VHH binders against o13842. Designs and how they scored, part 2

Target 1, 320 residues: o13842
Amino acid sequence: MYETRDLTGNAGKPVDTNPWPNNSKIAVSFVVNYEEGGERSLLYEDEGFETFLTEAGLMPFPNRPVRERSIESCFEYGSRCGFWRILNLFKKHKVPFTCWAIGQAVEKNPVVVGAMEEAGCEVGSHSHRWINYEGVPPETEYEHIKKSVQAIQKASPSNSAPRSWYTGRASLNTRKLVCQVYKDLGLPQPFDSDEYNDDYPYWVADPLASKPGAEDDKGLLIVPYTLEVNDMKYAVAPGFCNSDDFYTYARDAFDVLYEEGLEGAPKMMTIGLHCRLTGRPGRFRGLQKLMEHITSKEGVWVATREQIAQAWSAKHPYKA

## First folded at step 7 (VHH)

Design m1
Fold by ESMFold2, look of step 7:
Structure m1 (fold): chain B 320 residues (1-320), chain A 123 residues (1-123)
Amino acid sequence: as target 1 above (320 residues)
Amino acid sequence: QVQLVESGGGVVQPGRSLRLSCAASGFTFSWYAMGWYRQAPGKQRELVASISTSGGSTNYADSVKGRFTISRDNSKNTMYLQMNSLKPEDTAVYYCAKDTTGWYRSDYTFDYWGQGTQVTVSS
C-alpha cells in the first residue's frame, strides 16, 4: 500500500459522469470534530496535558507531566457550548455535517451522538483517543479502533456503528487495522478519510486482500479530508487572525470549485471545524457567513461523507 | 504477554541438518515480521534471517545464504529455520525474534526474544 505514491490521480481530467444528485456542481462536506474528553491528560494516565489546537496557542512543553486546567477548560467550552452552537446552526439551515467523534469523548458525553442523529448528521469515528497513533503497538491501536466503534454504537439511539473513518495522526498500520476491526465486528467496510490529496473520492486496493488486484480485492473508498480549509488555522501559525480570514479563505475555495463544476468538473469540498475553535462567538461569525454564501447558490449539495461515498460508488464502482 | 518458545536445537555433526521451530503466543502472529538471531560464545547477537508477515519476503545473513531457509505457518503461529550443511561456525544459541511495528517496514525492529535453543556443530 504505502510502497508506491500515486502522484497522478486523474491527471487533471474531470470525471466522465457527475455522481452528485440533481446535477449538482459541487458536493460540500462540513466536518465537526468532537474531541473534547479524548485529549491527553494525567487524569487518563497520559504523561502530560494536551497543547494542540488550544486557545493558549502552542505550549513549549507538549510532554510536560502536569495538568493544565486552563487548557482543559478550553476543551470543555467545546463540549459545553461550542458543539451546541454549531449544531443549532446546521439545524437552522437544515443541512447535515459529518462528525469525527473520539470514542472516549463520546463515553464521557454520550448525549451528543443522539443529538447529531436527530439532526440528520452522520457520526463517524475519530478513533478512541485524540493522540498520535504513530508508534502505538498494532494490538493497542486495534483495541482503540474497536472501542471507538463500540462506544459510538452504544451511544447511538439507532444502534448505528460509524460508516466513515478518520484517525488524523495515524500510523502506517491504521488503514489495515480499521478494515480488520470492521470485518471482525461483522460491519460493512468503512469509508476512509485519512488522505488530503484530491477533490474527488477514489478507490484504492482493499488492505485485507491477498494482494492488490486479486479476486478478494473489493477495494476501499477514500473520501479525502482537509487540513487547509480547516478552522485549526485559528490555532496554528501562520493562520487566521479573525473570522473574516476563515470566511474569505473558505469562500474563495468554494467559489473556485463551484466554478469548476459549472464548467463541467463537479468536485467535492470539505470544511473542517472544531467545537472549541469555531464554537467561540467571534469565530462563529465566519461560519455563519460561509453558510449564507453557500446556501445562496444553486447546484450545491451539502451532504454527509456517507452520502458522498454512496453517490460516488453508485456511478464509479471499484474494478479490481 | 508475548511468548516465543524455540525448539529443535541439539548437537549435530558438520554437514548435517537441523530444523528449528518457534511457537508464538500472546500476540497476533500474522501481523508481525519474524526473525532468527544467534549468539555464539563471546560474540554479539546477529540477525540470521527474517521473514515478512505473509512469508513473501525473506532476508538472510551472507554467512548462511543458500544453506538456511526461514519459513512460517500463520495458521499454526509457528516460524521455522531449516539449517542445512551445518558448519562449526554455526554453533550458537538461536533466538526467535518478533518485530515490534507491523506490516509496512522493511527495516524491522526486533525487540522481543525467546530464551533460545542451543545448536552445537562438532565432531
Scores: ipSAE 0.014, ipTM 0.509, lowest interface PAE 7.9, mean pLDDT 91
Fold by OpenDDE, look of step 8:
Structure m1 (fold): chain B 320 residues (1-320), chain A 123 residues (1-123)
Amino acid sequence: as target 1 above (320 residues)
Amino acid sequence: QVQLVESGGGVVQPGRSLRLSCAASGFTFSWYAMGWYRQAPGKQRELVASISTSGGSTNYADSVKGRFTISRDNSKNTMYLQMNSLKPEDTAVYYCAKDTTGWYRSDYTFDYWGQGTQVTVSS
């Protein structure tokens, strides 16, 4: 599956001059990562406290086997305040986002799933724990994938299973295991977003196929994500120093892609968000400004990732 | 519990062939790369060959390239080592090993060694 890399892609050629509904010039996907309650903590039998994407940024002290309440409480702000602030913004503008929810986080605050569904948002899976799965035994990761799907489905008033998948810190086993779990649960194949390498969705071989191109190869749809138009940059160096940095970068990305769309190459744009980051008032202003900019333009389709996947796959079915 | 059981070793003359087998249990066999190691008297244990989860990728030590072939049957939870054109320097205890993490990797790390099977090449 990862034995080779496709470094060519479409080789700069237009893939589709009208891939989106209503002749939209760009498809914009906002993603809200809901991780709060799934981060590392001794409370959850982890070896230490969370050090990834915290207010501390680069930690001035090493991780150790203690609870760091300051970190925990910052995550709690995401679920208690940040999430709702973000949700209200999207409701106000009558546009949806896609949530990638950590299974354990949903278990601890299941009301968020219903709220998102009511708002027309998509709830996808971020796995069960917000951890690095590299080095985790496949059997363990399999269970985590399964648990996350079940947790989200259970919390869903409509009993909906997540269709969008993003682990983030994935292992080389993740993609295949995800497909295997869905198959075993009798669920339709999800689409995968653990790639950052394109402006369009694209297909790869079904990881459960006997071999690529075989009769049983039904493909796997990739809907690329982004690590640069992402508020995670607030928590890394050099990163974003204030909400203007985030806004300006995201705006510029949008403008470039939008212009390309006007020129006959409509693409997709992804914006990554985290509840505890952009959800803070000082950073939230950037998202507000971005929303105003994006929604002021004609021919913009703000869509869930599932909607993008559906639109793309309808026009571009997999051909083994 | 992970179990690896080697078989097929023996005493052969130079130029002859042997086929080793490793029967695996206690884990999902198809999820892990596998390998063969060997240890000669007075020498350190060395990697002989490795094989990816699907069997699509193999790697060999330079000393055995062109003579040894590693393969696997995931339906039988078994890995094989076909050893042709055996030399006295191939004399060693051969061990079956399992990768620690599973799927495709550029470099594998192996654990859960079997008990080994003796291969002796002598005239």
Scores: ipSAE 0.084, ipTM 0.567, lowest interface PAE 2.6, mean pLDDT 93

Design m3
Fold by OpenDDE, look of step 12:
Structure m3 (fold): chain B 320 residues (1-320), chain A 123 residues (1-123)
Amino acid sequence: as target 1 above (320 residues)
Amino acid sequence: QVQLVESGGGVVQPGRSLRLSCAASGFTFSYYAMGWYRQAPGKQRELVASISTKGGSTNYADSVKGRFTISRDNSKNTMYLQMNSLKPEDTAVYYCAKDVTGYYRSDETFDYWGQGTQVTVSS
């Protein structure tokens, strides 16, 4: 599946002059990663505590087989406070986001799923554990994928399964396993966001097809994500030092894409968020300012990733 | 077995309204995008409207934009087409369709067509 890379894409050519509803000049996708309760901990039989995307940034000490309560508490702030602060902002502005929820996290706090659905947000899957799946046996990853889908569906008042998939720290097996699990569960094919390489959605071959281009190749839609317009940068070096850094960077990204849209090339923009990061008051101000900036512009479509997937696929069907 | 049953068709005068319904069974309704198609005598079948799983995204043919509204009630496994300001050109058999993959991609991605309901607009 990953034996080859498409380094060309659209080769700078216009893809679609009007890909979005209402002649929108840009589609903006906010993504809220809900990971709290799925991070590494001895409580969950992990070898140590979480060291990725914490307040400590680069850890001044190595991971140890102990519980680090300070880290646990910071994650808890995400689920106890940060998430709700973010959700309320989107409700206030009457725009949705897409959540990528860790299955285990949802099991520990299922009320968040209902709250998001009520607010018109999309709940996708972030797998079951917030771990690196590189090196994880495929059988184990299969079960994690399955559990995450079931956990989210169970927590959903509408009994809705996640349609948006993003593992993040995926293995080379992830894409195929995800599609297999959905098939096995009798669910429709999800769309995949484990790519960061384009400003437009695009198709790849169905990983479950007999071979690419075959009759049974129905394609797999990719809705690209981002690691740069992402509040994860608060937790990495050199990263964002304050909320103005986040705001300025995101604003600039928006403005560039928006201008390109005005010039006849409307694209999509992704903004990545984490509950325990942007959800903190000192960082939250940046998101507030960004929301104000984005929603003040004409021709902006703030959409769920599912909506973007639907809009794109309607005009750009897969051709095997 | 997947079943789609259309209802609500009839004969109306121009400018009047009709509301079509599609009752779905045999599959998890809320997991799939749905659509309405129509076929007039001597013409090809054409997409009228489509709707995403939760109703958050809709598409319309240019000829019906502003007049028709597609909606769904997942709790009732039912899709609707509110047709306002009907024109003689809207005369056709209207069909309910289910998306194959759960994501609307094109006309080719729909299947399990119902038997259709006749809509006739005439003075």
Scores: ipSAE 0.000, ipTM 0.229, lowest interface PAE 12.3, mean pLDDT 92
Fold by ESMFold2, look of step 12:
Structure m3 (fold): chain B 320 residues (1-320), chain A 123 residues (1-123)
Amino acid sequence: as target 1 above (320 residues)
Amino acid sequence: QVQLVESGGGVVQPGRSLRLSCAASGFTFSYYAMGWYRQAPGKQRELVASISTKGGSTNYADSVKGRFTISRDNSKNTMYLQMNSLKPEDTAVYYCAKDVTGYYRSDETFDYWGQGTQVTVSS
């Protein structure tokens, strides 16, 4: 897998003039990353404290083999305040999001799964820890994948296993390992979001098939994610300086795709959020403005990734 | 359903004052910086004044500094332009505008502009 690259896609041709319910001109997936409690810490026997996508990543200081309570406190803001502030906004507007939930974070604060389900949101998996899985032994990554699915299902009032998957900092083994875990647990294959390369879902060959196109190839649906329309840019360079930067960028991305949909090429868009980043009041205003903009437009379908995957696959089934 | 309704225009003599109002609805007024633009016949629309979401920062065209004052009342969803010492060159249609600090979209569509109110300064 990954021995070749697909640089062609659909070669710029429209894939479907009406893929979404109610003749919608764009499908919008808001994603809330729930990572708080899964990050690196000496408390969890990691080598140091977390610096990625934190306030520490905005300022230079070296990682050290100590606990850094200031950074841990910033993550705790995400779980204690930011998550709820974001959830309440989505409840007010009566639209759902998909959560990438870290298994360990769920174990340490399981109440968030039920809260999201009650609000009509999808809880997908972000694996078990919030770490870089490149270089992690395949057996260990397999166990992390399994633990994350079980943690989310255990916390789920409906006993639901996650149907959507995103690792982020993945290994070349990750996609196949995820599919293998789901098969071994007797679960349907998840919808995979570990790609950033298109504005609509698409099929790839089943990683577990004997070879691409064989009779055992059931396909794997890719629902692409984003590193562009993503509040991670508050914590990386070059990035967003204030909430208007986030709002303006996300609004303009929405408007471009919406206009393309009006012209006969309806697509999907993802907006990536982190509880500890956009959940801060000053940054949150950007999300409030974006929500007002998106929900003021006709022909916009704000949906979970599972809903988008189901709508797409119903019209475009895999053909091995 | 963004609506911006300007009022307070009219015909006045040079040296007199007018106060323009902009009533806003269909959006959360306090989320957006707002502004006044004007357009005289045959001229391009120009920014006259702008105001931040809470009124803590204002900006003025050089031609109106010291004579015009922009303000807002977020509890009434209303923006104002106090226009003192009016000159014939201030004659224009004045427009209320939403989201003046948005680099990509704020000046490209009348969907975020009012219908305008005529100000005529002549003796």
Scores: ipSAE 0.000, ipTM 0.431, lowest interface PAE 11.7, mean pLDDT 90

Design n1
Fold by ESMFold2, look of step 8:
Structure n1 (fold): chain B 320 residues (1-320), chain A 123 residues (1-123)
Amino acid sequence: as target 1 above (320 residues)
Amino acid sequence: QVQLVESGGGVVQPGRSLRLSCAASGFKFSWYAMGWYRQAPGKQRELVASITYEGGSTNYADSVKGRFTISRDNSKNTMYLQMNSLKPEDTAVYYCAKDSTGWYSDSYPFDYWGQGTQVTVSS
């Protein structure tokens, strides 16, 4: 499906119909990545310990077949403390987030799914393991996708399967495999967030259709994500040194899009968070400031990705 | 906003056929699994047949398997139930339902049902 690139999009034109409820000037999607327990470890028969998005940043560790308990302990902070600190902030402000939940992480701490559902948050899937899926055999990736859906549904008090999907470190096969798993399970296609390339949702051809535009082409809705308005920048270079760096960048991104909405081009924005990163008290202050800023503005719709997808689709349906 | 309108019911003799239709509006029909349910007098609603959002998989209650066929036309936002070899026990009000498989539970039933269409099979 990646034989060509769409470098044009809307060519800078705003959409002709505001899809956001109450004539909102911006739709804001907070995303909480729940990855703790899905990362690489010898405990899970991986070749080594996790080295990505840790407190060590991009600093190399000697490559050896051992467990690195300091790194594992930092991930555990995310599941033990950071997740709950973040959830409580969203409950205080009475706004939802969407979670990218790793299936194995959910299996090892299922209580988080019920807590998020009770708070009105959406639990989407981040596949089964927190690994790079490039080069993973397609059959194995299929089984991981399936296991993640089942794990989240099993942990769900409402027995709900995830409607939103993000792999992150995806293969060129991932999108089609995800759609195939959902079809085989008798579930509607998920809303796909494995793109970073627009401030609007947009449609692509259904990867499972016989060909683009055919009668069986029902479309696939893309709800773009972000790697830049994202607290991963605390753990990469060049990145954020402190919570003011995160707050200032995210605030300025919000203000630009909000102002564009006031001028007649209401768009969406995503803010990516990780339990073990922004959940640390010093970094958390930046999220607190951002939440106060966003919730102080008129015409702001803080919504789940499912809500954004549904609002968009109602006003901008797919046409094959 | 969500509307499901059933049609095609009626009174028929045993062994005859009927075809039910469900016209859907107010949501993206092609995104959701759909189902037919029925409710006989004095009984609870039961699932008769269900179909995935793209028509790739179907399920049937044992009592209707081999006699009933569910289908959908996503270009017309319509679901169908072909009911062959009808029996008196098939007498019921038949409901079209929007069924989000994987989201259903006993605590959170489906929120959207049609008004129903009566099917009566005379003894």
Scores: ipSAE 0.000, ipTM 0.108, lowest interface PAE 22.3, mean pLDDT 88
Fold by OpenDDE, look of step 8:
Structure n1 (fold): chain B 320 residues (1-320), chain A 123 residues (1-123)
Amino acid sequence: as target 1 above (320 residues)
Amino acid sequence: QVQLVESGGGVVQPGRSLRLSCAASGFKFSWYAMGWYRQAPGKQRELVASITYEGGSTNYADSVKGRFTISRDNSKNTMYLQMNSLKPEDTAVYYCAKDSTGWYSDSYPFDYWGQGTQVTVSS
């Protein structure tokens, strides 16, 4: 599966001059990562506290087997305040986002799933724990994948299972395990976003196929994500120092892609968000400005990732 | 509990062949890359060959390329090492090993070593 790399892609050629509904010049996917309650903590039997994407940035002290309440409390702001602030913005503009929810986080605050569905947002899966799965035994990861799917489905008023998958800190085992779990649960195949390497969705061989190109190869759709147009940059160095940094970078990315769309190559754009990061008032302003900019343009389709996946698959079915 | 049991070792003359087997238990065999190591007297343990979880990829030490073939049967929880054209330099204890993290052996070390089986190549 990962034995080789496709470094060529489409070789600079536009794949489709009109891939999106209503002749849209760009498909914009906002992603809200809901991780709060799934981060590392002794409370959850982890070895230490969370050090990734916190207000502290680079930790001034080493991780220890203690509870760091300041970190926990910052995550709680994401679920208590940040999430709702973000949701209200999208409701105001009548556009959806895709949520990648950590299963454990949803279990701790299931009301968010209903709220998102009511707002027309998509709820996908971010696995069960917000951890690095590299080095985790596949048996354990399998259970985490399964639990996350079940947690989200249980929290959903419509009993909907997540169709969008993003682990983030994935292992080489993740993609196939995800497909296996869905199969075992009798659910439709999800689409995968654990790639950052394209402006278009694209297909790969079905990880569960006997071999690529075989009769049982139904393909796996990849909807690429981004680590650069992402508010995670608030928590890394060098990174965004204020909301203007985030806004300017995201705006520029949008403008470039939008112009390419006008020139006959409509692409997709992803914007990554975290509740505890962009959900803070001082950073939220950047998202507000970005939303105004994007929605002021003609021919912009703000869509869930599932909608993008469906649109793409309809025009570009997998060919084994 | 993870168990790896090697078999098939013995004493052979140069140019002959042996086939080693490793019977695995205590884990999901098909979810892990596997490998063979060997340790000669007075030398460090070295990787001989590795194979991914479904056998899609194999890797060999330069010293055994073209002579040894690693394979596996996931339905039997067994890994094999076909050793052809054996040389005195191949004399060592051969160990079966399990990948520590999963399907690919290119990034992570092996663990859960078996007890080993002696291979002696002498005229």
Scores: ipSAE 0.368, ipTM 0.739, lowest interface PAE 1.7, mean pLDDT 93

## First folded at step 8 (VHH)

Design k2
Fold by OpenDDE, look of step 10:
Structure k2 (fold): chain B 320 residues (1-320), chain A 123 residues (1-123)
Amino acid sequence: as target 1 above (320 residues)
Amino acid sequence: QVQLVESGGGVVQPGRSLRLSCAASGFKFSWYAMGWYRQAPGKQRELVASITYEGGSTNYADSVKGRFTISRDNSKNTMYLQMNSLKPEDTAVYYCAKDTTGWYRSDYTFDYWGQGTQVTVSS
């Protein structure tokens, strides 16, 4: 499946002049990554502490088999404070986001799932551990995928399984393993967001089909994500230095896409967030400003990724 | 722990056939490509044949094409090598090998070698 790359896409042509409900000029998807409690730690039998997306950015010291309490407590801020600050903002504006939740994190703080569902948000899966799955045996990854789905479903007051999937640091096995786990659990096929290469959803061959294009190929929907309109940039160098950097960048992205929508090519926009990053007061202001800007425009559909997937699939069914 | 156990080797005359088996355990067999290697005295270990995880595709060294057939039974966690029209130059220790990564790859890297089984072709 990954043997070839489609570098052409739609060749610059608009796929649909009216893909979204109510003739919306843009679909905006906010994503909240809930990772706190799933990061690397000796407590979880990892070899060291977490070094990815911390306040230190690039670590000035090497990883070693010790607990780094400063890192742990920063992650705890995400779950104790940042998450709730973000959630309240969305509630205030009466718009939803999609959460990609780490299974282990949900197990440690299950009340967040109910809170999101109550607010009308979607809870998707970020796998079970927040780790790099490249090089991880597929048997292990399979179990992590399974556990994450079960953890989220268990924490859900409605017993809802996640439909949106995003591993992030995925392996080449991830896509097929995810589909296999869902099949084995008797759940409907999820949609995949482990791609960053388009402004529209699109289809790929079903990884579980006998072969691509076969009769049993029902396709797999890709809903692209983003690594640039993403608050992860607070934790990289040079990255965002303050909340205005984040706001300005995101605003500009929105404006460009929105204008394209007005011109007859409505697209989707993704904004990536992390609880421990944007959730801090000094960075939170940027999200507040962004929310005001986006919601002040007419013809904006702030949607969950599931809603986007449904809307797209309805108008653009898979053709094997 | 990954285990690969080869069997079926022996001494045969030229033109005869042998069928090697590899019993696999300690991993999800159907998720990995598998392969056969051989090492003749004084020579480097070389790939003989490989097969994808579901058996849909096979690859052979030029020296064995048309004579050897690799296959697998995922329900039995077993891989096979049917060797027909054996030649003296086929004399070697034959090793079963497992792909290291799993399902999706454009090329396969094999590891987790078994102990090997001796195949001797002699008049």
Scores: ipSAE 0.217, ipTM 0.669, lowest interface PAE 2.1, mean pLDDT 93
Fold by ESMFold2, look of step 10:
Structure k2 (fold): chain B 320 residues (1-320), chain A 123 residues (1-123)
Amino acid sequence: as target 1 above (320 residues)
Amino acid sequence: QVQLVESGGGVVQPGRSLRLSCAASGFKFSWYAMGWYRQAPGKQRELVASITYEGGSTNYADSVKGRFTISRDNSKNTMYLQMNSLKPEDTAVYYCAKDTTGWYRSDYTFDYWGQGTQVTVSS
């Protein structure tokens, strides 16, 4: 599946048909990663504690079997406070986000799924654990994918399975395994966001087809994500020192893409958020400013990733 | 087995309205996008309108925009086509169609079809 790389994409050419409704100049996807309760811990029989995207600063990556309650406590802020603060902002502005939820995190705090559904937000899957899946045996990863779908569906008041997928720290097997799990569960194929390489959605061959281009190749839609317009930069180097850094960076990225849309190349933009990071009051101010900026402009479509996928596929169908 | 049953066709004068219905069974209706096609005598079937599985997005052929409205009621497994300001060129057999892929897909590969209902716009 990854035997070659596509370094060309559209070769700098804008798509010939604007897929965004109302002739919008940009489609904006806010993503809330709900990870709290899925991270590494001895409590979950992991071999060490979580060290990624934490408030604890830079630490050696230890191979020691201890709990680090300070880190666990910071994650708990995300689920106890940060998630709700962010959700309330989106409800106030009457715009949706897409959540990628970790299955185990949902099992341990299922009320968040119903709260997001009631607010009109999309709940997709972030797999079952918040770990690096590189090196995880394929049969184990298959079971994690399945568990995450079932956990989210069980927590859903509407009994809805997740329709979008993002693993993040994925394996070379992840994309095919996700499609296989959905097929085995009798569910329609999800769209995939485990790419960071374009400002447009795009199609790849169906991983389950007999071969690319065959009659059974129905395609798989990729809706790219971002590691650059992402509040993870509060917790990595080089990164954001304060909320104005986040706001200014995200605003400038928005303005560039918006201006390209005005010039005839309307694109999409993603803004990545984490409950335990932007949910802190000092950082939250940056999100508030960004929301005001984006909602003050004409021709902006703030949408769920499913809405973006629907709009795109209607105007740019897969052709095997 | 998948069943799609169209109804509501008839003979009407130009400028009048008709409402078509498509009753669906044999599949999870709320998972799939649906569409209306039409076929005039001697012509190939053409897409008239389509609607996503939840009803949140619609698409129309240029020849019917502003005159036709597609809708669906997932609780009744039924899709509708409201046809206003009918013209003689709207005369055709209208078919209800089911998408094969489901959910977000709006590029639709309609592989299941009903038997059709005749719409005739004339005096």
Scores: ipSAE 0.114, ipTM 0.555, lowest interface PAE 5.3, mean pLDDT 90

